# VHH binders against q89az9: the designs that were tried, part 32

Target 1, 320 residues: q89az9
Amino acid sequence: MNLNGEQKSAVLLALVGIDKAIEILKELSIQEIENIAKCMSYMDVISSITADLVLSEFCNEVRINKDQNISFINNNFIISLLKKVLGEHHAVLLLDKFKNQKNISDNIKKLNLINPEKIVSLIKGEHPQIIATILIYLNRNHAANILSYFEDNLSLDIIRRIANFSSLKKLGQEEFVKIIDNLINKYQNSMLNQQGIVTAVELLKLIKRDQETKILTKMFSSDKVLAKRIKTKMLEFSDIINLDDVYIRRLIKVFPLYELSEIMKVEKEEFKKKFYKNMSLENTNLIKNYCSKKIFISNDLIQKKRNNLLNSVKKILYNS
Key: E = the ipSAE of ESMFold2; O = the ipSAE of OpenDDE; V2 = 0.75 times the mean of E and O plus 0.25 times the DockQ between their complexes.

## First folded at step 16 (VHH; framework vhh_7pa5_2)

Design k05 (at its last look DockQ between E and O 0.01; V2 from the best seeds 0.00; counts 0 for: pae E 22.7 > 2, placed apart)
Fold by ESMFold2, look of step 16:
Structure k05 (fold): chain B 320 residues (1-320), chain A 123 residues (1-123)
Amino acid sequence: as target 1 above (320 residues)
Amino acid sequence: QVQLVESGGGMVQPGGSLRLSCAASGFTFSDSSMSWVRRAPGKGPEWVSTISGSGGQTSYADSVRGRFTISRDNAKNTLYLQMNSLKPEDTALYYCVKDSYTIYEILSQYQVWGQGTQVTVSS
């Protein structure tokens, strides 16, 4: 019901037929033709209700009876129209521009649905200008979450490039299309690979403990990457105390301090000591102060927070 | 299960005529626009002609306008291309393509193409 003026124009031009549309377009500026052509390029069909509404508005303005039952727009129609009005060379240039914009828009919608941690793992090796360009096209909240995962120096560089960004040039659009397509393919391949890991973990849990241990130790010597992924997926909360200190420091950076305090209040002293040696004296004192207070936390809530900590550990080990 | 099978190609002298056919199955033929696209040796695809699902609207590339006629028989699920006044430049592999040639999907692997029928115009 609520079409903008460019959409109404696109409908009208389709309804009047090619010969009359050419006459009308010759009276318009090149920018107006480009805007209308963009609207037409996304339109496959026009409902009879939409056509009737647009025709009724037009007839009221100029007292022209509508010609109904036209519910079809074809890209070949707009291609033929543009070639006749602008000439083949300019029509091709304009159509290439719209193709690239459409592809970028569609794939950006897919990226907005992928959680920030995964996007970071996909793009952390890209040039900062590429990262900045991706973030510019993403939803603001989504882009902010992604930015929060980068180190301070890189985040500064990315923000500087965003602030100086104007638009993609024609060659940059073509290259950006390729980059986005590659990211989507990498994501999909990662998901297929993860299914195999889940299956392997399930099989390893079902076999005898002696055989499980032998298989995993042999795997660490021959294929450390795969063994690491399998072992990380099998990780239990009790294993956290045995992690290298570098992982504990990374965990402290991403896990909320208040939740960590609540977990530490109910954990053993050796668990607490593992974390204390990897954090600032300021944060250590905050946690110790919280632990000395008489605060009740339900068993169900504590188990949920323990699971959240374990999941954060798994994410760190997967992405390292 | 969409299938498009082209036929009617062959060798003909300049000025001659050929009629290409495309047998369609696996979809509701009358609901779909159909196109002919050709690929000359060593060149990219070139759109030739498009016909609406009903057959009431046709369009042609400038290079073939007035010489080629696209038509369809929805009762037989068959698309046709009548080619008259053939030139050596018309030598190409001719494909039947389901749905209209769209700006977004131009020459993508997602279009359903037939296997093609060879047209050779030489003396």
Scores: ipSAE 0.000, ipTM 0.084, lowest interface PAE 22.7, mean pLDDT 74
Fold by OpenDDE, look of step 16:
Formats: structure tokens, sequence, C-alpha cells
Structure k05 (fold): chain B 320 residues (1-320), chain A 123 residues (1-123)
């Protein structure tokens, strides 16, 4: 009996019963379902012989791989089975769908692990429809955080697009996967570059200070941008007190006074003096008043505030 | 058939201005949101700006906000992009794009629709 794949599928679905058939059909495209249903409509009576032949063929495909842990993870087995049961054309379509879905899922998992700020930096140049599509697939909280970084009019447009979103067509899925892959690659490359700088800084910290200075000086002459990046990365919190007053004054203008006061509460007098020297009397008095209050701040929170200050300093120095 | 024809590009010095135009045909222009997208050499497409069908709502990429203004004349089926304070980084081929709610249609327009208009900012 020369049944095609669609016909065999129709027979198989009829044999497994309506409940199991529904579960299988949920995994198929509308077109596949329509084609199979059409075949079923033309099949009035399935002979027992035909049924047995179809089942035997299916079982034989499963038995041939008895010695191999039929892991649903074995792509080759699944491909062979689907081709045999559904026919080559339908099998390929289904496999492509599964592949795309898997790729989307895997990539989305990766994106969900990237901080919102970094995600924004990666996708800010994309069309709002692309941004909207990405946000639809991300975790809700993560998507919301990302959305908060966009300007109000852009956010409105993105939300509108999300609200009007129906589904990705096959071609859309393929293109979407490509876009996400490119974004992930861009992220990975940026991380690699950052790791390189970190490694360089670690090495420079281990060598003699005189040698470090010589290396950095020469680097400034040949690659000023790289030198600035390294020097900025090398800056520690303890180095802030040694900065030129001009940078301290710039820092005071951009860094929140309340946060600075929290830091000053736990810092040494030398640190305080460095900042007071570069502040207005009014601001100095505000900080002193704050420091006199019995407020308990956890060590972790203090460290976070120190890091914020350090990052602000680094930004100032880098742009200088 | 949808047709989009960009014009108005050229070479300008940094700080200069250009006004791009896009003539649209083959669809109801007033019913469609429209966008500008640009592609610099060696880079992927970058979204620039979007305007709603009625023209009542506009959005901009951070890189162009405050410098570029998108507008439209629905009676003339024409989309505009006023570009002020141009920078070397703005050098790109600029495309007019009919908005869609599908990724594929948007990306296909980047590839298929219009020759684009070249903007070069150079001292």
Amino acid sequence: as target 1 above (320 residues)
Amino acid sequence: QVQLVESGGGMVQPGGSLRLSCAASGFTFSDSSMSWVRRAPGKGPEWVSTISGSGGQTSYADSVRGRFTISRDNAKNTLYLQMNSLKPEDTALYYCVKDSYTIYEILSQYQVWGQGTQVTVSS
C-alpha cells in the first residue's frame, strides 16, 4: 500500500484515538492539520491490514534503535521518524518550526540573564517593532525594567506594538532568531573585550609601580583611548583622596549630596577634608549634620555607595 | 505595488542641515505609520524615527533626538526628515519605511524597498 506521509499520519491519528490525536495536533501547523484532516476525510474505512502495516512500519522504526537509548534528544531518530510518518515535506516544516522555537527559547534565556541596562544598549538602535517583539518573549519583570529606560513616546509606541502583536510567522521567526543571535554575539564580544581590559589591569597591578607608570605613559602616546580605559579601570576608591581638586569639584556637582553624606559618615577624616575643601559651607554643614545623626547603614550598602562614587569619578576622568 | 522613493540627501559639513523627502505610492499613506532607518557602512540598520499615520505622535532614537524632526504631508503622500546639527556619525544611507506589525515585513523593506538617499557629513 503506497500511502504517502500525510495518509499514514491520518491513519496513525485515527488509531491513537481522539484524545491523543488532539495532543499531537497541537504541535502541528495549521496547514499540516488541514492537510491531515483532508486526508482523513477521504478515508472512509481503514482496513485492519492497512492499520497493521502503518503501525508495523512505525514500530519498526522505533525498534531499530532499541540498543540506543531512545533519547528524545536524538535529533536523527526524531527526524527519521517524522519523515517516515509525516512525509519528507511535512517533516521538514515541522522540524524547522521546532528548531526555530528552540533557538528562540535558548536565546531568550540568555537575554533574560543580561542586565536591563546592557540590553537597552544593545537594542536601542533597533526598530520599535523589533524591540517590542523582544520584550514580548522576555520575562515580564525583565521586560518592564528594560522598557523603563526608553523615552516616553518610544515606550508608548512599543506598548502599542505589543498590544497589537498576534504571532510570528515562520519567516518572521527566522528573522527574529537572526536578530537575537546578532545581539547575543555583540554582547559576547563586548564581554570579551572587557575581560581583556580586566586582565591587563590585573597584570599591571602586580608589576612594580615604576614599570606600570612607564607602560601607561608610552601607551598614552600610542593609544590614548586604551590608556584611558585601563587607567580608569585601575582607579580604586582609596585613590579618590589623591585626585586633583578640579575633579573633586566636578564630582560634587554631579553626585547626589545625600549619598555622599552616607559615605562620609564612615570614612576617615582625611577623606572628609578632601571633599569639604571643595564644597560650599552650606553643603558642608548639611553633611556634618547628617553625620551627627545615629543612622545605621549596612556594610553592603556602604560598599554599594562607594562603588557609585567611584564609578562617577571614573566617568569624569574618562571624559576628561 | 508599494513604492517609496527617497530624496534630499547630499554632502554637508558638520553642523549643517539637510531635509530628506520620501514619496509614497501604492497604499493609503494616511493610514500607515512611517519610519526612517539608516545604514552606515559596515553597520547594521539603525532606526531613526517614527511618525503615526495622522502625524500626531512621533518618536526618535537617542542618537538623533533634539536634532532631527520627522513630519508628513498626507495630502502629498510625502514623508520628511529635517536633520539639523549633523555629525560625521550621521553619515549613512537613509531609507523610508512603511511600518508593519511584523518583523519580516519591516526587515524586508530595509532590503527591498527604495534605493535610499545618501547622507554624507564630512569636513
Scores: ipSAE 0.258, ipTM 0.726, lowest interface PAE 1.5, mean pLDDT 82
ESMFold2 (binder alone), look of step 16: mean pLDDT 81; pTM 0.820

Design k06 (at its last look DockQ between E and O 0.41; V2 from the best seeds 0.00; counts 0 for: pae E 7.7 > 2, grease 28 > 24.2, SAP .73 > .668)
Fold by ESMFold2, look of step 16:
Structure k06 (fold): chain B 320 residues (1-320), chain A 123 residues (1-123)
Amino acid sequence: as target 1 above (320 residues)
Amino acid sequence: QVQLVESGGGMVQPGGSLRLSCAASGFTFSDTSMSWVRRAPGKGPEWVSTISGSGGYTSYADSVRGRFTISRDNAKNTLYLQMNSLKPEDTALYYCVKDSYDIYEILSEYQVWGQGTQVTVSS
C-alpha cells in the first residue's frame, strides 16, 4: 500500500466512473494521460481496503476545501485539489506543464486580436524560426494574412520551417513564453505611443499657429521621425494639392474612382487638374462626365468622402 | 562531434569594419543553415543573421540590416560575417551556431556557447 501520486490517481479515476474519468483526463496533458494509463494497466486489481483508503483521503481533502467558502471553481481550487490528491511532487510537475501551456494559450488569444499589419511590424526583425513558430500557433486565416506581408524569400523560408516543425520541447516552451510576452508588451507600448501622438496633435491644434510652427520646426531638427508622424497626422484636406505627383499617382491606385469623382464635382478646378495630369485619359473622361451631371450630394456625405481621401493620403505619406 | 570556432574579432572605432570567420567541422556544412548570434555585456543572446546551406537565402536582424553581410564558403567549411559601419551598440561576443528548428537551441540563455570572438566598438 505504498502508492505514489500517479498510482493514487489511477485508483481514483477507476472508481469515479468512465464519464467523470474522461472529463478529468481531458484537462491533463497527453504525457500525464499516458503515465496514468500505464499505472492502470499494471494495476490489475484494487483491493477494497486500498480503494477505501484512497477514497477516504480524497473525500477528506474535498470536505476540508468545501468547508471554506468558495463561490467559483478556478485554477487555484483545481491546483490545491491536485496537490492534496496526487501529492506535492506529481502535482508540481503537472502545474509546471499547465502554466506554460496556459500562458501560451492566453497570449495567443491576444495576438489573434491584433491587426496583422501591427504584428508584422513587431516580428519582422525576428529569426525566421521564431516567426514560423508564432504563425503555427495563430489562427490560420490570421497567420496567412501576416505571412502575405513578407517578401517571397522570407515567406518561403517560413513555410519550410512550418512544414518541418514538430513541437516545442519543455525548455523551448519557456523561451516561447518570453517571446510572446515581449510581443504583447511591445504592442501595448506601441498603443500608448500612438495615443501620445494623437494627444500631441490635439494639443498642437489648440495652441496659437505661430507657437505650433516653432514647436514643429524645433522637433524636425531633433527627432525627424516623430515630427513627420505628427505633421502627417495634422495634415489638412487643403494640403493635398501641394503633394508631389508621385503621391497623387499612388493615391489614385488605391482610392475608389467613383468616390474621387464625387469629391471632384465640388472641388476647385486647380484641384481637379492636379489629379487629371496623373491619370489615364479614360479615367479623366469618366470623372469629367460625372462632374457634368446634375447630381446632388449632401454636404455631410461629401465631407465624409473628403475625410476618406485625406486618410488615404495620410497612410501613403506615413509609409513612404 | 560538432565544432564551431569563431575568430576575427577585435577593437575598432565607430564606423569601422571587421570580418568574422567561423570554422566548422563534425557535420555536413553545405546542407546546414548557419547563424551568427551575439551577446552584449549583461544581456541575453541576440540573433544577428542567418544563411541557408546553399547560400541562396540570407536574413538579418533589423539592427544590422544594410551594414552586415553573411556569407559562406562550403569548400572550406567556413562561415563569414562582414561587419561595416560599426556602432558602439555592436559591441558583443559573437558566436556562430547551427541554425535549427528548435527555439531553445537558437536563443536559450541556458544553452552552452563556445568562447566566441569579441568585437569592441569604442570611441
Scores: ipSAE 0.021, ipTM 0.604, lowest interface PAE 7.7, mean pLDDT 77
Fold by OpenDDE, look of step 16:
Structure k06 (fold): chain B 320 residues (1-320), chain A 123 residues (1-123)
Amino acid sequence: as target 1 above (320 residues)
Amino acid sequence: QVQLVESGGGMVQPGGSLRLSCAASGFTFSDTSMSWVRRAPGKGPEWVSTISGSGGYTSYADSVRGRFTISRDNAKNTLYLQMNSLKPEDTALYYCVKDSYDIYEILSEYQVWGQGTQVTVSS
């Protein structure tokens, strides 16, 4: 069973009902009650299987007949239980604490789903203590990836802050939740904007080419930033061969040669020529040598590499 | 009582330089990390730079890295911010802040801030 003792206790108390639960909780310390109540607050639905396992274990340990109905843990139950055991004042305090913790947890779950690069873009302007606090609550691997994007001295400061972190006080929790909410909102807004651009691009691809060109030209005159974003998004891998040599040269400087070699292995001669004329003889020979090797690369991997190259090109064009 | 008093602000042209100072009192200065924060009109507070108590490490926001230098003189209980290559976007009220490992202290009114010194970068 993957439940810890507190979780099992929470399940058991829910199953025995509020009256019996109160009697049991009276025998526990405030800390134990808090821990169990916290567990209850995170348990929305108890499956019959889980309930049965917990009951079975309990019955085996205390030799009590299994005759308990499955009850659902709801907020009203928790509130009533805590009020009866701890009194109204203490119950409210604990409930507030749990609410804040839940809010943090929910928001952190959302942040854990956002790619590290995007997270960095969202939090890079925040105070290092805020960054440190966010990283503390994120998944460890995710936090590590995010941390890798920061400058060394800033990273050191963040780590130091993490190392000196003791606890998040109640008032701090409230403020922290607000910060995370704001970050999530920023992210959502950015996603909406991105969706809009995608839709625009899709529409532009469906209209006549002459009309597309006219629209983009006019857009460049009125909103250069938007036009660049759309144009960049519209760029396909097949368009790379038509780019000005100046951009190809820039691309070659920033794109890993080994990845380019992998792409070159499967691309048409015209594509190869476009790059060879814009790189050194040494690099050309390296690529040719690689292409002569009998290495099998899956279509999926090739497509991924193509996308990497395309993304690099898009970055160059956007910043031009 | 903890007190922070900023000075050195003023009006400067783009590309110019300013040196801010912060006189600290009421706490053990040498044991306390210190930060600069700025607030531009219509914007929230922006972290600028941090220096450890000993001065052993410094960190900067991306917006000021390479242009600003934070330093301290623990014997004088004074924090400094050397600002070079100033830009119009650097226009703000600059605050000396006692650093904390408590996020609430960082975000709340309980954080010890000075009165601030105005920096205006304009042609």
Scores: ipSAE 0.461, ipTM 0.829, lowest interface PAE 1.0, mean pLDDT 84
ESMFold2 (binder alone), look of step 16: mean pLDDT 81; pTM 0.817

## First folded at step 17 (VHH; framework vhh_7pa5_2)

Design m01 (at its last look DockQ between E and O 0.88; V2 from the best seeds 0.00; counts 0 for: pae E 2.1 > 2)
Fold by OpenDDE, look of step 17:
Structure m01 (fold): chain B 320 residues (1-320), chain A 123 residues (1-123)
Amino acid sequence: as target 1 above (320 residues)
Amino acid sequence: QVQLVESGGGMVQPGGSLRLSCAASGFTFSDTSMSWVRRAPGKGPEWVSTISGSGGQTNYADSVRGRFTISRDNAKNTLYLQMNSLKPEDTALYYCVKDSYDIYEILSQYQHWGQGTQVTVSS
């Protein structure tokens, strides 16, 4: 059974009913009550299997007769229980706290599933303290990956803020929940909007090139924004070498040289030439020197960097 | 009472420049990091820049890096934002924000926006 002691206690209290639960809780410290109540707040439905397991374990430990009651943890039960034990005011405060914590937890779980690049795009406009707070709640590896996308000085500030972080106060929690909710909503909306484009792109890739060109040309005349979105989505890394030099020059200005160097190390000469002709001799030499070094980069990392470059290109093209 | 008064906004053409000021009172200015935040029409607040109390550390949003410069005069309790190479996308109300390690302290300022200073970039 994967439940901890507090969770088991929560289940047991639910099973024994509110009257007995109250009597039991009266014997507990405020902290214990809070912990158990928290667990209850996270439990919507107690499965019969879980209930049986917990009850069996309890009965075995205390050697009491098994009176199996099936009970469901609902908000009304929790509210009634806490009100009777802690009073109306304290109960409401505690419930609000738990609600916020649950909301934070649920939303954080969702954020942990979103790719780091997308997270960065969602949070980059937030105050560094907000960014820091978000990162604190994320999985460590995920947070680290996200942090790596920020400029060094900003990263330093974020880390400093994390280091100075104590806890979210109640009011801060409420606001934080709103922020995270908004981020999730933005993400979801973006995904919905992108799904159609993705489908369109997939279809366009399957039709004859001449027909594709005609469709996109007509689309461009009638809906330039949509056409650009589709075209940018259709762009592949291999297409970068075919771009107008003006875009390559723009790319070089915004894309980190060291990262470009890493990409170039594994790319074909044609790719290198496309960039070299649009770079200073100094930067070209820097890249060449880097390419001459015996450095191993994993395929996954290289692909990530390629994607970064591609995304930069797409951004440039979209905004052109 | 903490008071922040923004000024220096206006209308400029793309590529133009503006310098914003924020007069601060009601707290020890030199010990407090300060930030600029902006709000464009129909959009939420966007962080622009932060400067440490001493002025030794500055941070910028990617959207403004290289174009904007945050600075401060602690003797005058004034925060500045030099904005160069302005773009239409920079059009927004700009607010000065007292920094904090408590997000509520920051967000509360978002909820109680002062007048801010309007920056409009248009051809």
Scores: ipSAE 0.820, ipTM 0.959, lowest interface PAE 0.5, mean pLDDT 85
Fold by ESMFold2, look of step 17:
Structure m01 (fold): chain B 320 residues (1-320), chain A 123 residues (1-123)
Amino acid sequence: as target 1 above (320 residues)
Amino acid sequence: QVQLVESGGGMVQPGGSLRLSCAASGFTFSDTSMSWVRRAPGKGPEWVSTISGSGGQTNYADSVRGRFTISRDNAKNTLYLQMNSLKPEDTALYYCVKDSYDIYEILSQYQHWGQGTQVTVSS
């Protein structure tokens, strides 16, 4: 196990109990106490293996009895220790600092598990400095994936802000904790809301078509927002050809022509005609030229591109 | 001491245009990047656009890119937002704020709003 000296000290102090820990800490500098207390605040659980390794390193002549213990470090132990050694004023200041750093670390672990596209949707309305700060704390590969979703000029600005970042001050740490907590709450609420919509869509697909139509028609009359979300979630790629031309024109304005060309190469002529009637002759000829070329695209890649087009359609329908 | 006063809001039909202004005082405007932020009814603050102190770098939220143009006149200490092709979802109270590399500086401005300028897009 690769514990540093401060981490080993934190483990040992927890094992000897509060009375002995107080005596030991009184012999240390304030900086040393701060370093050890920081380590202790990050140590939620000490395994018996970790305890054995640390104890064996420091035992020569004294027998030390221990019971196997899953968790014996907690905030009450740390609070009692700091108040007795440093006095209440300094202990309060130090504990506030450690609480914010721990909260940031815990919530960053959760954010690293969330799909990059979902994180983008959660942060798209945030100021670029807030986005940059979030990305600094994330796993490097995860942050790079998230960054790839932003427009080039915004990505440049975010990179500039990351390059100029040094550290969060105390007040900035407090605000950052709130930002991360809010993001996780928005994610959880989004998952609960999306699960309800998914369930409703699944039920509607299992009901007879004439009854499905009746329900959706009545819902559009009484709750247009909910009806649009359900209809959008029910949308399949094959439904794109049936869209009103106004949506096709909006889609063409925002979807990359090169990806559209790749999709058109594998699609039926009826699908192509729907798009061609809504675009310029110049762009139509570019796509037709691409379609006549002998270019291989794997089934997995083309399915991904079809899903990207479908997602763009969903954004247009849901956001208009 | 720092003062930011927004103006130029109003009511407009969908597809219309408005030009917002922000008069700045109490700091060196030409050295400071500036942002527009908006608050729609029932929603929290949403970043709209940022411009560098020199005016050479601009950024926009996806929701406004291509429709809004941020600009500044450093001689007049004034920030602008030209808003074209306005949509009902652009209805909000608009604020200008100082940009910063410190998130506390940004977020503290959200908590002590001035008057702002109301933009309403309705049929």
Scores: ipSAE 0.554, ipTM 0.882, lowest interface PAE 2.1, mean pLDDT 80
ESMFold2 (binder alone), look of step 17: mean pLDDT 82; pTM 0.838

Design m02 (at its last look DockQ between E and O 0.14; V2 from the best seeds 0.00; counts 0 for: pae E 2.7 > 2, grease 24.9 > 24.2, placed apart)
Fold by OpenDDE, look of step 17:
Structure m02 (fold): chain B 320 residues (1-320), chain A 123 residues (1-123)
Amino acid sequence: as target 1 above (320 residues)
Amino acid sequence: QVQLVESGGGMVQPGGSLRLSCAASGFTFSDTSMSWVRRAPGKGPEWVSTISGSGGQTNYADSVRGRFTISRDNAKNTLYLQMNSLKPEDTALYYCVKDSYDIYEILSLYQHWGQGTQVTVSS
């Protein structure tokens, strides 16, 4: 594994333990600490082999004994280390930054693997600033290909926006991550649509309800998995309001409140009531407060959020 | 303080026309890109159109391209949206939006919206 100096340092600090690591970090600049901490945050599990290699290299350079304990880098270690070195406030800020950066990076990696035409279909309804921001983070060739699908004036605006781009603020990063997540979810949902199941669902929707029920009942007896898949696929967003409260309660537990709030902002009162009766007063008030705020969410984005909610519901139902 | 006041909405038949206006204050209007967004019942906001500060560049959503025209009068600090060939699907509350190169400002409370103007297209 070809680790750079910062990565090697991260590994070494993990190996020496938190107490010694703190002493070492005190001798480093804030920037160096940030860089190393960043590296740590990206390292989930350090293999014994990697650790040994890094340690051996270090020992060879310094010609010291190899009698060090191997430790794993985990979030708790990083948190503790940063808090001790930078203080609670700065540590939290830095960790948040790393989290957001990691999220952006991971999501962007996924987007870079999606066909340009598909990406365009996903983002074309978004505000030009959102499009520009997405393109900034994508691979250059990929971004260029995507840009080529847009109308000339829009492309010009996007390029202008890219040219005027400085950096994403923290809050902007959070919102950006949400946007990317929604895009990825939309893509994933589209890919999961097996043509056969889709066709079956379409046909079932066209037949009489009684016949549909009979077919699905028989199917359930012979192939429970297939029946569940079809039933789940047949579920629409509008059906959520008719679900048993037990499922709504389960949904509320797993679905981010903020995302739910965004959906609630555009939904009817009946839909809201269905959820409010199944959540705490505190959370209800949070949603209500959010709904009163002037926030812009594109129609495409809100649809993606709806789909996310629907998918969560489907998952719950499928596993029930 | 940024203030945006939309006007010009109303009820029209399909194929009809309306002209929306937005009076802006509290910032240097001529240096700021402006946008129109709309929210239909039960739907999230939809980007409609954007115009550069100078007015030299305009962009449109596919859904309105060829039918709507965004313009501005910087001397009057006013943004316009000429809507022709209106369709029922154009029914929405229309907002004037101050543009930004900050994605957060576009999405969040830092985006100063007016009260909106209602456009209803119905036979």
Scores: ipSAE 0.562, ipTM 0.872, lowest interface PAE 0.8, mean pLDDT 82
Fold by ESMFold2, look of step 17:
Structure m02 (fold): chain B 320 residues (1-320), chain A 123 residues (1-123)
Amino acid sequence: as target 1 above (320 residues)
Amino acid sequence: QVQLVESGGGMVQPGGSLRLSCAASGFTFSDTSMSWVRRAPGKGPEWVSTISGSGGQTNYADSVRGRFTISRDNAKNTLYLQMNSLKPEDTALYYCVKDSYDIYEILSLYQHWGQGTQVTVSS
């Protein structure tokens, strides 16, 4: 019904059986054999409806009795077919090519489901040509979102490499399979490590504060990266007042002044003073003016604003 | 025969600076984009920076942007990496490599062992 000619041929060859399929394939060019074999390698099950449609079309053209048996194409079928038609050496080479293409397709489907920001974090250390090749295989909208996270000069280089891309050769396909597998593994390990960080934070919150401090201090001396991740994850809104002024100034540059004004209206004067110290006179006056107004803010809304501010702080501390 | 010789590594304190050099021979250097790659102890290779053949286009990994500057002198067939504000995490063996549009070729170049210049950032 919606099958192209190569797909119809693949179905028909599976239905006539391997002996007849071999005879038919021997009369075809190697290109035609390869195209049909590719179709067969992606097929899993042939429904009786599909088989009947293809057989009916064939019978109308050649006038033969149709076979209503249902069959499926699997790896054993295509292996046997290719070995008998092409010989074992050529069959192995072709099967390796199809295996790589299928693995790439499966893993690309997984990558298209991963958040663009996370993909960027996984690939940021890769050579621009590797990044470009990954983006070529991704869904266009997904790739565009990912590309938007890169600095302009790097984005230009990636686009140039995409524009110069033609295809992956066999050796490049083998390496690309490894690259994509490694990315999936990095993603999975990142998710496991994130879970471990959450667990560690929960445990640290349950122990005594002096023991917590001892553990974190020792960890900063032995594993600064891990200690920073844990401390950042442990950060609470009440901790913001204790941040170095450098971070407060960075926060003010990225956090919307209006939302900050809403938070400041309900906060302690000590909190306000910490921020005013790090602001321009103009912005300070704008916030003080907002704070002087009698405006009602729900508890739920202010908690959301507090969480937004806290998340911005965490992003600044993580990136520093 | 393509030959790339790195130099300029050493020991520095955090916040210090180093300038790496890469002497190139055996190919048309001015027509070839070049990259710096590094390998920290126990870690895999990490791309650092790329510069076009003319020198007009430069790119940096996010981890080094603003601190490192790649440059080239096509008259001397030499690639440079100026490293400022060095951090302990910059400690690695640094390699220069030819750029390529072929990922197999890039990954093959990453497997060159026993070459490079060591940069160590410690107190």
Scores: ipSAE 0.432, ipTM 0.834, lowest interface PAE 2.7, mean pLDDT 80
ESMFold2 (binder alone), look of step 17: mean pLDDT 81; pTM 0.818

